# Designs tried in a protein design chat: VH-VL binders against Thymidylate kinase (dtmk-1). Part 2

Target 1, 218 residues: Thymidylate kinase (dtmk-1), of Caenorhabditis elegans (q22018)
Amino acid sequence: MATDQKRGLLIVFEGLDRSGKSTQAKRLVESINKKSTESGDASSSPSAVLQAFPDRSSSIGKLIDQYLRKEIDMDEHALHLLFSADRFSKNQMIRDNIAKGIDVICDRYCYSGVAYSLAKGLPEQWVRSSDVGLPKPDAVLFFDVSPEVAAQRGGFGEERLETATIQQKVAAVMPTLRDDAYWKTVNADGDLDSVEKNVFRIYENLDREKPFESLEKI

## First folded at step 7 (VH-VL; framework fv_benmelstobart)

Design s18 (from p2 with heavy chain G102D)
Fold by ESMFold2-Fast, scan of step 7:
Structure s18 (fold): chain C 218 residues (1-218), chain A 120 residues (1-120), chain B 107 residues (1-107)
Amino acid sequence: as target 1 above (218 residues)
Amino acid sequence: QITLKESGPTLVKPTQTLTLTCTVSGFSLSSYGVHWIRQPPGKALEWLGVIYSGGSTDYNAAFMSRLTITKDNSKNQVVLTMNNMDPVDTATYYCARKGYYDWGSYFDYWGQGTLVTVSS
Amino acid sequence: DIQMTQSPSSLSASVGDRVTITCKASQDIYDYVAWYQQKPGKAPKLLIYDASNLETGVPDRFSGSGYGTDFTFTISSLQPEDIATYFCQQYDNYPLTFGQGTKLEIK
């Protein structure tokens, strides 16, 4: 038999802008919650919440949002720390939900922060250190889409970090952050329904019996 | 361009420790995990364990008590250490790279294999 | 452990024949199965991954299908160079497990 209660999972969606990751993160949350409602058993059918980073509605996130909309300028080291602070502001919320058996689906996490800062030329060891101690994902779903496909989607290039140049640099850096133990590459060039099925299969196969850990390195 | 090559002793006495080295080229160990698989003569393939790009490991429970996998990214080397060798451990030992698109592991590139005979 | 059972254990076929090998998992493994070709004295070579995806550089006479517990590997028109042992492998869960192999010989 299944246990009465299992912990929640922390699942992170990473990839270039316009890879479809945000759509798939929302779809995963909706699928988990729908199946939970249909089964009626909260222990065997967990609920999920979506957490996008940066959280543009928070005090920290509002400053980040102003930077991304080109309304303010900021030293790149200060900006990196603001992105890190934004993630740590949700640290306890993530841990509390996991302990309650609620899955947390993150649209971007520390890996985006590290990749964009490294793409800008900031020092590697410093950049990799600021997010140590955050909850460790059970899985990072990396959405592999060509930069050309991503660039064709609506809205691209309107914000500061959406240029083709920065996206190309991030595409080169992001794979260097991969840890095969919990990073899963998703081919995002498929249609939305095919990608959704692959995402849900990865989700269903994650091991809730593993200890929930903190990041000791990135 | 992409290669893996196993090296180490071909003869091991019972109760001794086996150490095999896998040297890789054409890709970075910081970006790809490497698995060890063995094949006794005329038998099926048997998975031993993996070291991931980040340095964490997973082992087949059947071997976990006597198996260690380590690596040195700067030397492009993965090392398998297996204690207390027995004649039933006689097999060709392979190192292999995990595939890019899976969450588990299928193997897109394999080393040539090295036959290890355990005999007194 | 997930058991992978291949059928048949061996077969003989003629050049040009359609050859089919099956693999059954002891539990649902979705489409997390790969197929390998191994020639005598050589390392295995990846042919198929995710049950049906053909690896780059592999001839299109090789194909795979299946989902859940039942998987099929097919050679549509057997060539002399296809003489080998073929293995299925699941990667749904650790430990990773392989089928016992199917030895293919030409008549």
Scores: ipSAE 0.007, ipTM 0.531, lowest interface PAE 10.0, mean pLDDT 85

Design s19 (from p2 with heavy chain G102Q)
Fold by ESMFold2-Fast, scan of step 7:
Structure s19 (fold): chain C 218 residues (1-218), chain A 120 residues (1-120), chain B 107 residues (1-107)
Amino acid sequence: as target 1 above (218 residues)
Amino acid sequence: QITLKESGPTLVKPTQTLTLTCTVSGFSLSSYGVHWIRQPPGKALEWLGVIYSGGSTDYNAAFMSRLTITKDNSKNQVVLTMNNMDPVDTATYYCARKGYYQWGSYFDYWGQGTLVTVSS
Amino acid sequence: DIQMTQSPSSLSASVGDRVTITCKASQDIYDYVAWYQQKPGKAPKLLIYDASNLETGVPDRFSGSGYGTDFTFTISSLQPEDIATYFCQQYDNYPLTFGQGTKLEIK
């Protein structure tokens, strides 16, 4: 990697289920790639990539997927470590893309992992320790959706982690993980197009000011 | 040199339509959006609307029913049309450029402004 | 609409003084704040964007800080040419809104 070249951004989308964050993450990736192509600077390589966590298609992610669909059972500590292992399995891919100037947009990251495990009552110090050393995002976009709006969008209770009780506990815990230095709140109660415009404004401001230095570590 | 210059009538009667033209130089309207902002004498700045590089528009909801912003890239001109003018619309009207091309806006270059007085 | 409230509405200071102006947003606007200088009969001039970034060509005696709802603009050593009205502006959400302005005068 060239020392003096601009790097890509690591941007993480966090929030409760049904906040629309997955749709917005996909839309941001599409918008970045479209804009790059229109400017004439795009190579055949993408300008942004989407990384969802857990990656349910990987070997580690397949085990996580089976657990979430209630096909297998697993100790809660083992599951937490699988989620951390899934994130670390993408560590080099994230760093390589960033070094090449490619933005990495993550749908969920370590903050989801910590919040869900704390919601289950696992010890805070232990839970936080397993993600130390992951690349630190340039920004976390926290999608804030009102409980009433989220409930109207439906879908609770389908998987092991989607019960109303767990979602309520996650909603209480996730704000305690916030660091105002790089976390930004997105009001997710709006229509998809309005939220998309706001997300893209945030992205463009980050892109204009992005550093040359390598990503910090958590 | 990057410049923006407003032109149009300086006196408008109540109920008439105001038409102001912003002529730009030193940059392309296909690459930058242009906003309209006004300032009543001795008061704060008030955002009216924008036309983006691609031709789409956004307006302040307070004025949306009587405001239209259009442009002609080949002429380097942006046009503000505001219907049903009232004495409270008396203000200096500015056109301004977005600092870096993106959806949100602060303004790096401003026109000199044109005072529009609305009176009978 | 997001309301931007500036304090003070006017102030008088001597050459060489440190001058501070504040701006409060009615809701969280991250760092999407710009500061402008406006001299009588002239258009506003951009001084600061993204709360703390100094525009090219602007003297380094001007600075900004803040995040969320509370923002500060500072002139570290006031010069005669700094006499103007200063405005903050948010660009987190539409409509774009400005503070009411702070008129700065020399004693």
Scores: ipSAE 0.000, ipTM 0.417, lowest interface PAE 18.8, mean pLDDT 83

Design s2 (from p2 with heavy chain G99S)
Fold by ESMFold2-Fast, scan of step 7:
Structure s2 (fold): chain C 218 residues (1-218), chain A 120 residues (1-120), chain B 107 residues (1-107)
Amino acid sequence: as target 1 above (218 residues)
Amino acid sequence: QITLKESGPTLVKPTQTLTLTCTVSGFSLSSYGVHWIRQPPGKALEWLGVIYSGGSTDYNAAFMSRLTITKDNSKNQVVLTMNNMDPVDTATYYCARKSYYGWGSYFDYWGQGTLVTVSS
Amino acid sequence: DIQMTQSPSSLSASVGDRVTITCKASQDIYDYVAWYQQKPGKAPKLLIYDASNLETGVPDRFSGSGYGTDFTFTISSLQPEDIATYFCQQYDNYPLTFGQGTKLEIK
């Protein structure tokens, strides 16, 4: 017998803090898992898992969390490498879930790392080098929020990296990182339900007939 | 070519309202934000406010109570209205285009400026 | 508000001289600084953004450097057409603020 073993997909959500991408990532995971439950296969593993970067609960992520909450200061290069280390600490978890046919939805990935470090004036070749070898996403959903909408949204500026200028520079830089072969733009200025429908439409149209060996590296 | 041009009264009496219009050419106001900056004679540049491509605004807190910026994309015009003018408001007023790439609020194109004198 | 302090307020130099102007921010602004040239009766012209990037069409004798709070603007070999007032501007946070200007004159 030949078993038709499909792998899970690696799907990355990128965008600014005010793009709604975190909400949409959670909603996509919930929608995928709800459909799996409705199929009546209660013995199956979840069909999708959410991985937010940085993982603030890990040892590495706790240091990043302290920096973001302004509790500690650190050298910009050291912080960049901590963000890369945080991603690599999840490398095996990503690969294991994909091998089991479970989709991995990442809230931020290496593209955020590059964009934020470039916004701080670090050199591009150096900042890109630390993420070489991470699993390459099957799709990146880039949540494009109007800079005007993002600038006018209240409640920002409490954490490091939430200032208007850093967010503005990240908005300028992140689209330059796109690769049209696997990046899809999502208009994030729409209402929550309209954006959710567009995200799910993109998800449903992804090629799922892939063996594990097709997972590429950055 | 990209141009911005300020127009309006050059002389305003104390307590009157100033209205200046910035007419743009060579780009769309639906794609670019426009800022207002002024320069009193012999002094530094002073930022007044902005209207973003989407129509929202931000103002320097020093002027917020008497300053309004509006626009009409179909007319290619941005309008600055400032109430209760005082002699200290005498300055050359500029409109300027926000940089194209990203969100950085530095200015790649400026209008020629219009000198507004406030005197009795 | 973030204060931008320029030094010197004025200077005189000869054609061919290296001219240096400095700008100090009252707090860390990363590399979010632009430099402008303003000739008498004219609007400012953008020369440098992100502390060190030359605007398109600007001669390579103009350069900028700095990060955090201390920034430098340099003209490597002064030309007669460079006589103007130069301003730095921060765009890390609102309100946007400018230096007081440095008036450059030929001697």
Scores: ipSAE 0.005, ipTM 0.466, lowest interface PAE 13.8, mean pLDDT 84

Design s20 (from p2 with heavy chain G102L)
Fold by ESMFold2-Fast, scan of step 7:
Structure s20 (fold): chain C 218 residues (1-218), chain A 120 residues (1-120), chain B 107 residues (1-107)
Amino acid sequence: as target 1 above (218 residues)
Amino acid sequence: QITLKESGPTLVKPTQTLTLTCTVSGFSLSSYGVHWIRQPPGKALEWLGVIYSGGSTDYNAAFMSRLTITKDNSKNQVVLTMNNMDPVDTATYYCARKGYYLWGSYFDYWGQGTLVTVSS
Amino acid sequence: DIQMTQSPSSLSASVGDRVTITCKASQDIYDYVAWYQQKPGKAPKLLIYDASNLETGVPDRFSGSGYGTDFTFTISSLQPEDIATYFCQQYDNYPLTFGQGTKLEIK
């Protein structure tokens, strides 16, 4: 009969640009791996891995990167499908890590893809359809940052999709994607260290309370 | 309709073992954790322990040496066993369903409670 | 263990009054607080979770607020059916702990 083996968690970090989510995703992976090492029974395998979307280093991701840097133009439907293809290209790797008990922390996922395409005026049902069948996250952490704080961070507006208009529309459409059963809002206006402590606290609760059932599909 | 119902003895002698059963309806034990909480007469609620959807358990350290929680998903039942009962263990015992699946343990549905009196 | 301290221990108010109950955690618990209503001889009923979210089916005269260590529960216009004992609960860490309760009576 099957053993009661704990699988890894699939946790997705979502939010507007300049929310600090990418920094927090890296810090969470580091904290999980450090805690695993300190426990003394850790193998040479990691306990958590980071997967950023789009993966700008892959063949698909390089094409997306060119679009984001304004080096090429593309039909909005074609672009949406490329973002979906990028996610599906990692599907097997995500599932394999989860099955091995390795947590997968995603910096952006399908929810970013849906929100930005909806902000551009694409039809909601079509936009949501291309990600059906992806692994469903155990949790989505939505990093909520005030527009004023976000605008003060870095070189705002340099990439495609970083305009104030599109960011405002993305902020308006995100609530329609939220499912309170597995989405949690993180206040991202605070200091990086304070946000990090809250994120790790959320992770500890998820790790303690996760089911032994296999990962669902979207 | 989501329900939880406690059953078991209402009178226990000192040093005896208490066994309470929580029978659930309207949801699956494979999808939700179930907690046990007690309330001595006129006092605050005390958390005892939990059995999660996957079958693992956590117990309040104050009770863990004498407390066991088990379940049978096919029977829709969760069982609390507490050894070496004492008059101070007199309380209404509740089973309750975990609220949010992953966000922590608050209780969206409670059983009616069963008063267990410990006396000679 | 995280201690949850409620104030006041008892409160008497008139129908239509605004009623406020507070809960203080012994350490930072972010927004991991729930509030329950318990009527005499009955099980507790969930009213508020994540410090400020209203449970489905609960009247909007009930509200919650707070973050960190200080939390507030409010009834904007007290009704006769609201007489009960109210409890806060933290779920930031185990063991889960409850406040001592606030008994609400109508004058």
Scores: ipSAE 0.050, ipTM 0.628, lowest interface PAE 6.7, mean pLDDT 86

Design s21 (from p2 with heavy chain G102E)
Fold by ESMFold2-Fast, scan of step 7:
Structure s21 (fold): chain C 218 residues (1-218), chain A 120 residues (1-120), chain B 107 residues (1-107)
Amino acid sequence: as target 1 above (218 residues)
Amino acid sequence: QITLKESGPTLVKPTQTLTLTCTVSGFSLSSYGVHWIRQPPGKALEWLGVIYSGGSTDYNAAFMSRLTITKDNSKNQVVLTMNNMDPVDTATYYCARKGYYEWGSYFDYWGQGTLVTVSS
Amino acid sequence: DIQMTQSPSSLSASVGDRVTITCKASQDIYDYVAWYQQKPGKAPKLLIYDASNLETGVPDRFSGSGYGTDFTFTISSLQPEDIATYFCQQYDNYPLTFGQGTKLEIK
């Protein structure tokens, strides 16, 4: 078999809604997969997969989607745990893909869950505890966009969590979750092509030789 | 039941200002943005602009010097104002609600449209 | 601005025919394309979003495909009620832009 086979990377895209992070995550996945197919590899699998959180197509995700579309109301603690359960439902899929050498690109992860729940005033230690044990990202790409610019990019407030008040609180909280060892800031106020080039530059410089870890704390 | 309905004058004289109102029901303007799109008779759709749930606006550069979109959440109304109307502005004007997507918009609900004719 | 070019501008087909309409973007827009049906005197109706996802309540004879710059909309078996103008729309970037439309009529 291949003795020099490297593991896949876990890369998380975080930031306020309308920061362009979802567009960039999709572009990165397609870019990686296009390069794989164009090289004429004998591979039968893609080199990268996209995992958006919440996964709105799953049973758990459908309930979350109903809440985000304001069709149902839910206790904030229950909602926090549903978001955490949604992530853990993908835990084994992430680990399996990484072991196979397939990159996993996540559109949002535990940091969004923690930041939104902290912005709502839920107890800090409890909020930070529910996602411990999830795979640790090799990188978190934090899309730094002003709340005003994000509001202008379409759909601001289209879901329950996108109101101006909550976005301001999330913007204040998110930097407190930063760990410079694996968080990278992407200036998202720039044009789409410029942001894409910066994302790919960060991606290609990540170290596949580091041990794949689990989150000990958030 | 989600609905949008346009109302306003059906005839405007050249150089006058057009004011159209979009009245919504079944959703809150504090939660959803509303777009304005127009269609000249027999021609393609033209995106004019949007007002987001938080009150910020984006306009098509082709119209932004003449176009203002405002809203009153308590009345469930979005108002389009367009200055210096010309016969080429004759079109059916629609208001529409954004579908779910992070960047840009597709439209899941449309008003019935209101035909505005610009002539003397 | 991103230009969306549809082909053909008009077509005539018989009930039961497979109808194909294409849309070409002036730059890479990934899968950020929607398709609309507009019947005479009515507002447009969303049929397809994200290039290939069928909107709830839309008959499964309608389908979409494509990625990047080339997109296709298909009606697998044309019905009389499908007579309409069909438009593509990109939402990769502002301003939002639409194709010029394809007028479908039954012969």
Scores: ipSAE 0.006, ipTM 0.480, lowest interface PAE 10.9, mean pLDDT 84

Design s22 (from p2 with heavy chain W103Y)
Fold by ESMFold2-Fast, scan of step 7:
Structure s22 (fold): chain C 218 residues (1-218), chain A 120 residues (1-120), chain B 107 residues (1-107)
Amino acid sequence: as target 1 above (218 residues)
Amino acid sequence: QITLKESGPTLVKPTQTLTLTCTVSGFSLSSYGVHWIRQPPGKALEWLGVIYSGGSTDYNAAFMSRLTITKDNSKNQVVLTMNNMDPVDTATYYCARKGYYGYGSYFDYWGQGTLVTVSS
Amino acid sequence: DIQMTQSPSSLSASVGDRVTITCKASQDIYDYVAWYQQKPGKAPKLLIYDASNLETGVPDRFSGSGYGTDFTFTISSLQPEDIATYFCQQYDNYPLTFGQGTKLEIK
């Protein structure tokens, strides 16, 4: 059936621990769904869905979860591929939702996976190759928080990969992955409501008329 | 200190190709995009195009057919090439760094500018 | 193209005065507006981005406000060094466009 329905958007939230990105991802999903309902476009299906990576509830994600909780050890190459496999396990779901006009909001994506693996010293070309072919985000919202503000929020060191050392190395690597054609830097030092308004303005300005692409490089 | 500096010919004959180089210091081209803007004498600023940190480009449709922007991150250089120059292209040409926050299509640091005169 | 119209084209004010410049977009541009200061023979300098955010190192006497189509730039207490041409710029859509400029002179 012919329709004027525009495609959904793929929006990725990236940032260091304590940047507030997970809170803002949830708030964006809630705001989109609330506004869809309030517009009088009655729908039982949400207009946006949240996809966190890793998906700790899946079979692949359960193995990743055990590693992150320090319950098992794993070769770093094997772990990198598990993170990549976790993302590819959602590849078709993302594409199907986008085709249906449903926005997909990701809490972390391939950029986290590449940054953490590079921070651990794995080979750069190999690390950057495993996620090629995943859907390309319409925008990556990078949550930039000052070290002072992040420290005030507390909670470092609870899981593997949450140490100050790894976070510092990831912070050095993350800018090398940036393509400012579609990466948007969010000042995350503000209060939650102020940051939420800025996130929603970025969201509203994204162009649904652009072709939906796959990642050719990372 | 963050700096951008334009260099290239100050005089160009009609129909010739203009090549300008923007040399940057104090930041990495792998982290920041660079825009080109021009200002004809006594007139408003006019946006030409951008090269993003990842190497993709966007151009003003008015110039797209004769304009190319390239870069070499290792040399800290961005290059503007404009074909078929006309006297109406006489202007001060600026390179400027893409802003950090949001869409960033504002300019936080500018080069000093270079006046290019197109005359026979 | 999005047209940016500034008012006034020129003004004269005294040291200590409050100076206001306005900029109107031909369509809704949210808060994607920057303001620049340009002194004769020099490159523009960024003062304000996202309509109201003050760039680091810029004196707090400069401020911006507005949303949608109407934007205002204010100098709360004019200083001699503020004599320049001021430009607004939209970055909601390409091509990026600038206002025609407002030339500010001291009395």
Scores: ipSAE 0.265, ipTM 0.714, lowest interface PAE 4.5, mean pLDDT 88

Design s23 (from p2 with heavy chain W103F)
Fold by ESMFold2-Fast, scan of step 7:
Structure s23 (fold): chain C 218 residues (1-218), chain A 120 residues (1-120), chain B 107 residues (1-107)
Amino acid sequence: as target 1 above (218 residues)
Amino acid sequence: QITLKESGPTLVKPTQTLTLTCTVSGFSLSSYGVHWIRQPPGKALEWLGVIYSGGSTDYNAAFMSRLTITKDNSKNQVVLTMNNMDPVDTATYYCARKGYYGFGSYFDYWGQGTLVTVSS
Amino acid sequence: DIQMTQSPSSLSASVGDRVTITCKASQDIYDYVAWYQQKPGKAPKLLIYDASNLETGVPDRFSGSGYGTDFTFTISSLQPEDIATYFCQQYDNYPLTFGQGTKLEIK
């Protein structure tokens, strides 16, 4: 059953707050599932699930959510490991979906975790070590948005980590994590529909025949 | 200003090893991959390989048995090493930066090129 | 390997003419095509990426179109400085491959 299905793709959406990445991640999932529903051949049409990190509904994610809402304080090393634990709690779910031919679209991944912790001044080698062994994305879509456009999108500074200072530091760090073997830069200054078209084009060109790997470094 | 510059030009005898250095300026090797492309006189461009910003490499299967690409981010240098050179390897060799947007395996900035002549 | 077949191999045109060059891929490459200009003794220069996107600083007389297997590059009004060899390149899959080039000359 479904043995002729190609494997699913792991696609990660990264970028600063207000880059439109979350909207585009949801739109991609909806587009994939709409095509699957409209297709008469379920075995040839992929479906997709959205996995946002942190997963605020899990036990680990509830602690992270309390921190982000400023309800608790936490040692930054402990917080970094909670973010890594949150990602690893979904490790087998991601692999299982990929094996079933289901695409997994992640809104943020280890790159956000590393970038935010480095922005806070934690040691680089330690920060980069905790997410080694996670599934390797087929593509990381980095949403590059100008500060002027991001500022106009609203909601800025409502949670911890949404301040201008931390966003500036993350903006400097995130590009240094780029591995252009599988990172794609998306110009996020465009209108939502034009960005969505570009995202879907990148998606449909990804190679399902490549081996699904694990991250050996970050 | 973004620049790439290949070492050379150079003369290599058959069976010897070629070493070319590409020195970059105006961007970081930790953020951009660098490709090597060559062009024999009067012929089309041939892609040789790439070293990505993260340090991994991909090589054209035609050359992979004798080709190595390495880099040193702190020196802003990418090095191509190719063993067992033959007169048919005579070409202008270019290093080039991977394009910024989209899938990006096009080249937005090129070095000037360096002539490698393989003769006895 | 994906083969890029470029035509014509050479052409002659007059200043002010519309010039069209085509590339055909041996398989579907979406819009992952770039076009380069190479003047004698110089490195190639990027003109177009993603089949139709004009690189910054490139004159708007240059344009590209196409999707899938058939791609077109156009110079709407040929200028003397446009005399060069033009190459297409696919970047859908490795190894990256180039067309054989089109040598453009003024009559």
Scores: ipSAE 0.035, ipTM 0.628, lowest interface PAE 6.9, mean pLDDT 87

Design s24 (from p2 with heavy chain G104A)
Fold by ESMFold2-Fast, scan of step 7:
Structure s24 (fold): chain C 218 residues (1-218), chain A 120 residues (1-120), chain B 107 residues (1-107)
Amino acid sequence: as target 1 above (218 residues)
Amino acid sequence: QITLKESGPTLVKPTQTLTLTCTVSGFSLSSYGVHWIRQPPGKALEWLGVIYSGGSTDYNAAFMSRLTITKDNSKNQVVLTMNNMDPVDTATYYCARKGYYGWASYFDYWGQGTLVTVSS
Amino acid sequence: DIQMTQSPSSLSASVGDRVTITCKASQDIYDYVAWYQQKPGKAPKLLIYDASNLETGVPDRFSGSGYGTDFTFTISSLQPEDIATYFCQQYDNYPLTFGQGTKLEIK
């Protein structure tokens, strides 16, 4: 009953810089697709696509990329809306893939957008409003890395007060966005292969018996 | 060409420590994990433990109190150390390469094995 | 620990016969099963992984099937060089565990 209506899952990877989340998101997509390609039963073996936010190759993403590289200046409210626009530009692609039974793995999503804008002092109610209506993830994998381990992964020789302050504020804010109903913590202090094993265990335990109508909105 | 080769003592006295070395060729220990498996004569295979590409380890709980696996990527070597050897530990010991993906804890290439006899 | 129960423990067959070996897991292990061939005095060789995927270079007379708790390994037409001990392995959870092996002999 209803087996033909089963959908793909929307899975979001969140965490601070140097948590390893981007590497793990790519590895999960590769792993799902490798397993699917080798399987003789495509209907029982999902495939996946990776969507990183911001998408720096799109028109919107190129403008965001210029800002991040300090090539242009922009009002923080305008930047926040560009990040939301970038996510909404992929809304139909996400929904279409899910409807086809394809998993969508997002490297960052609206939670990064909220956390960084709150860290910059923008009002919470306004910040949250621009992402209302995006597809709601089936799971958010939050990569929790200790400060000691993150420091060993590079980039701490050149601390600027503003950059360090923003990262510290984001570290404090991001966990407060957690909703245990669909957020899962990944201990990211392990080596690459151990973390990958834990990510895949979380993935394989997700409920796959879902019709398209069960996809919620933020 | 991918190869793994076990080396170490073939005879160990009861209560002594066993140290075996697995030397690999044709792949990098920074990219692949390595497992240790043993097989007593005429019996089933028994998994001992693994060292992952990044250096973390997992052990079979039955051996965890006396087993250590380490590696040196620059020497292409993985080392198994097992304390307090007993005659029941007599077995052929294998090192084997882990499958590439995280869930792929099967063994795509095996060493030739080394028979370790524990007796007085 | 996940127990893998393999049957039969030994099997005699003629060249050209279809040979079937089974493994039963004590709990759901999805498709995380591999099958190995071990000839006397030699290391095991991987034949099948993810229950049904044939390892590169392995003859297509070897196949695997199953999901959950019940798994089957088949040789469609036995050749003399296939005489060996075969065993299954689960990799759903640690510790990794093996079946007790099936010794295949010629009649």
Scores: ipSAE 0.006, ipTM 0.469, lowest interface PAE 12.3, mean pLDDT 85

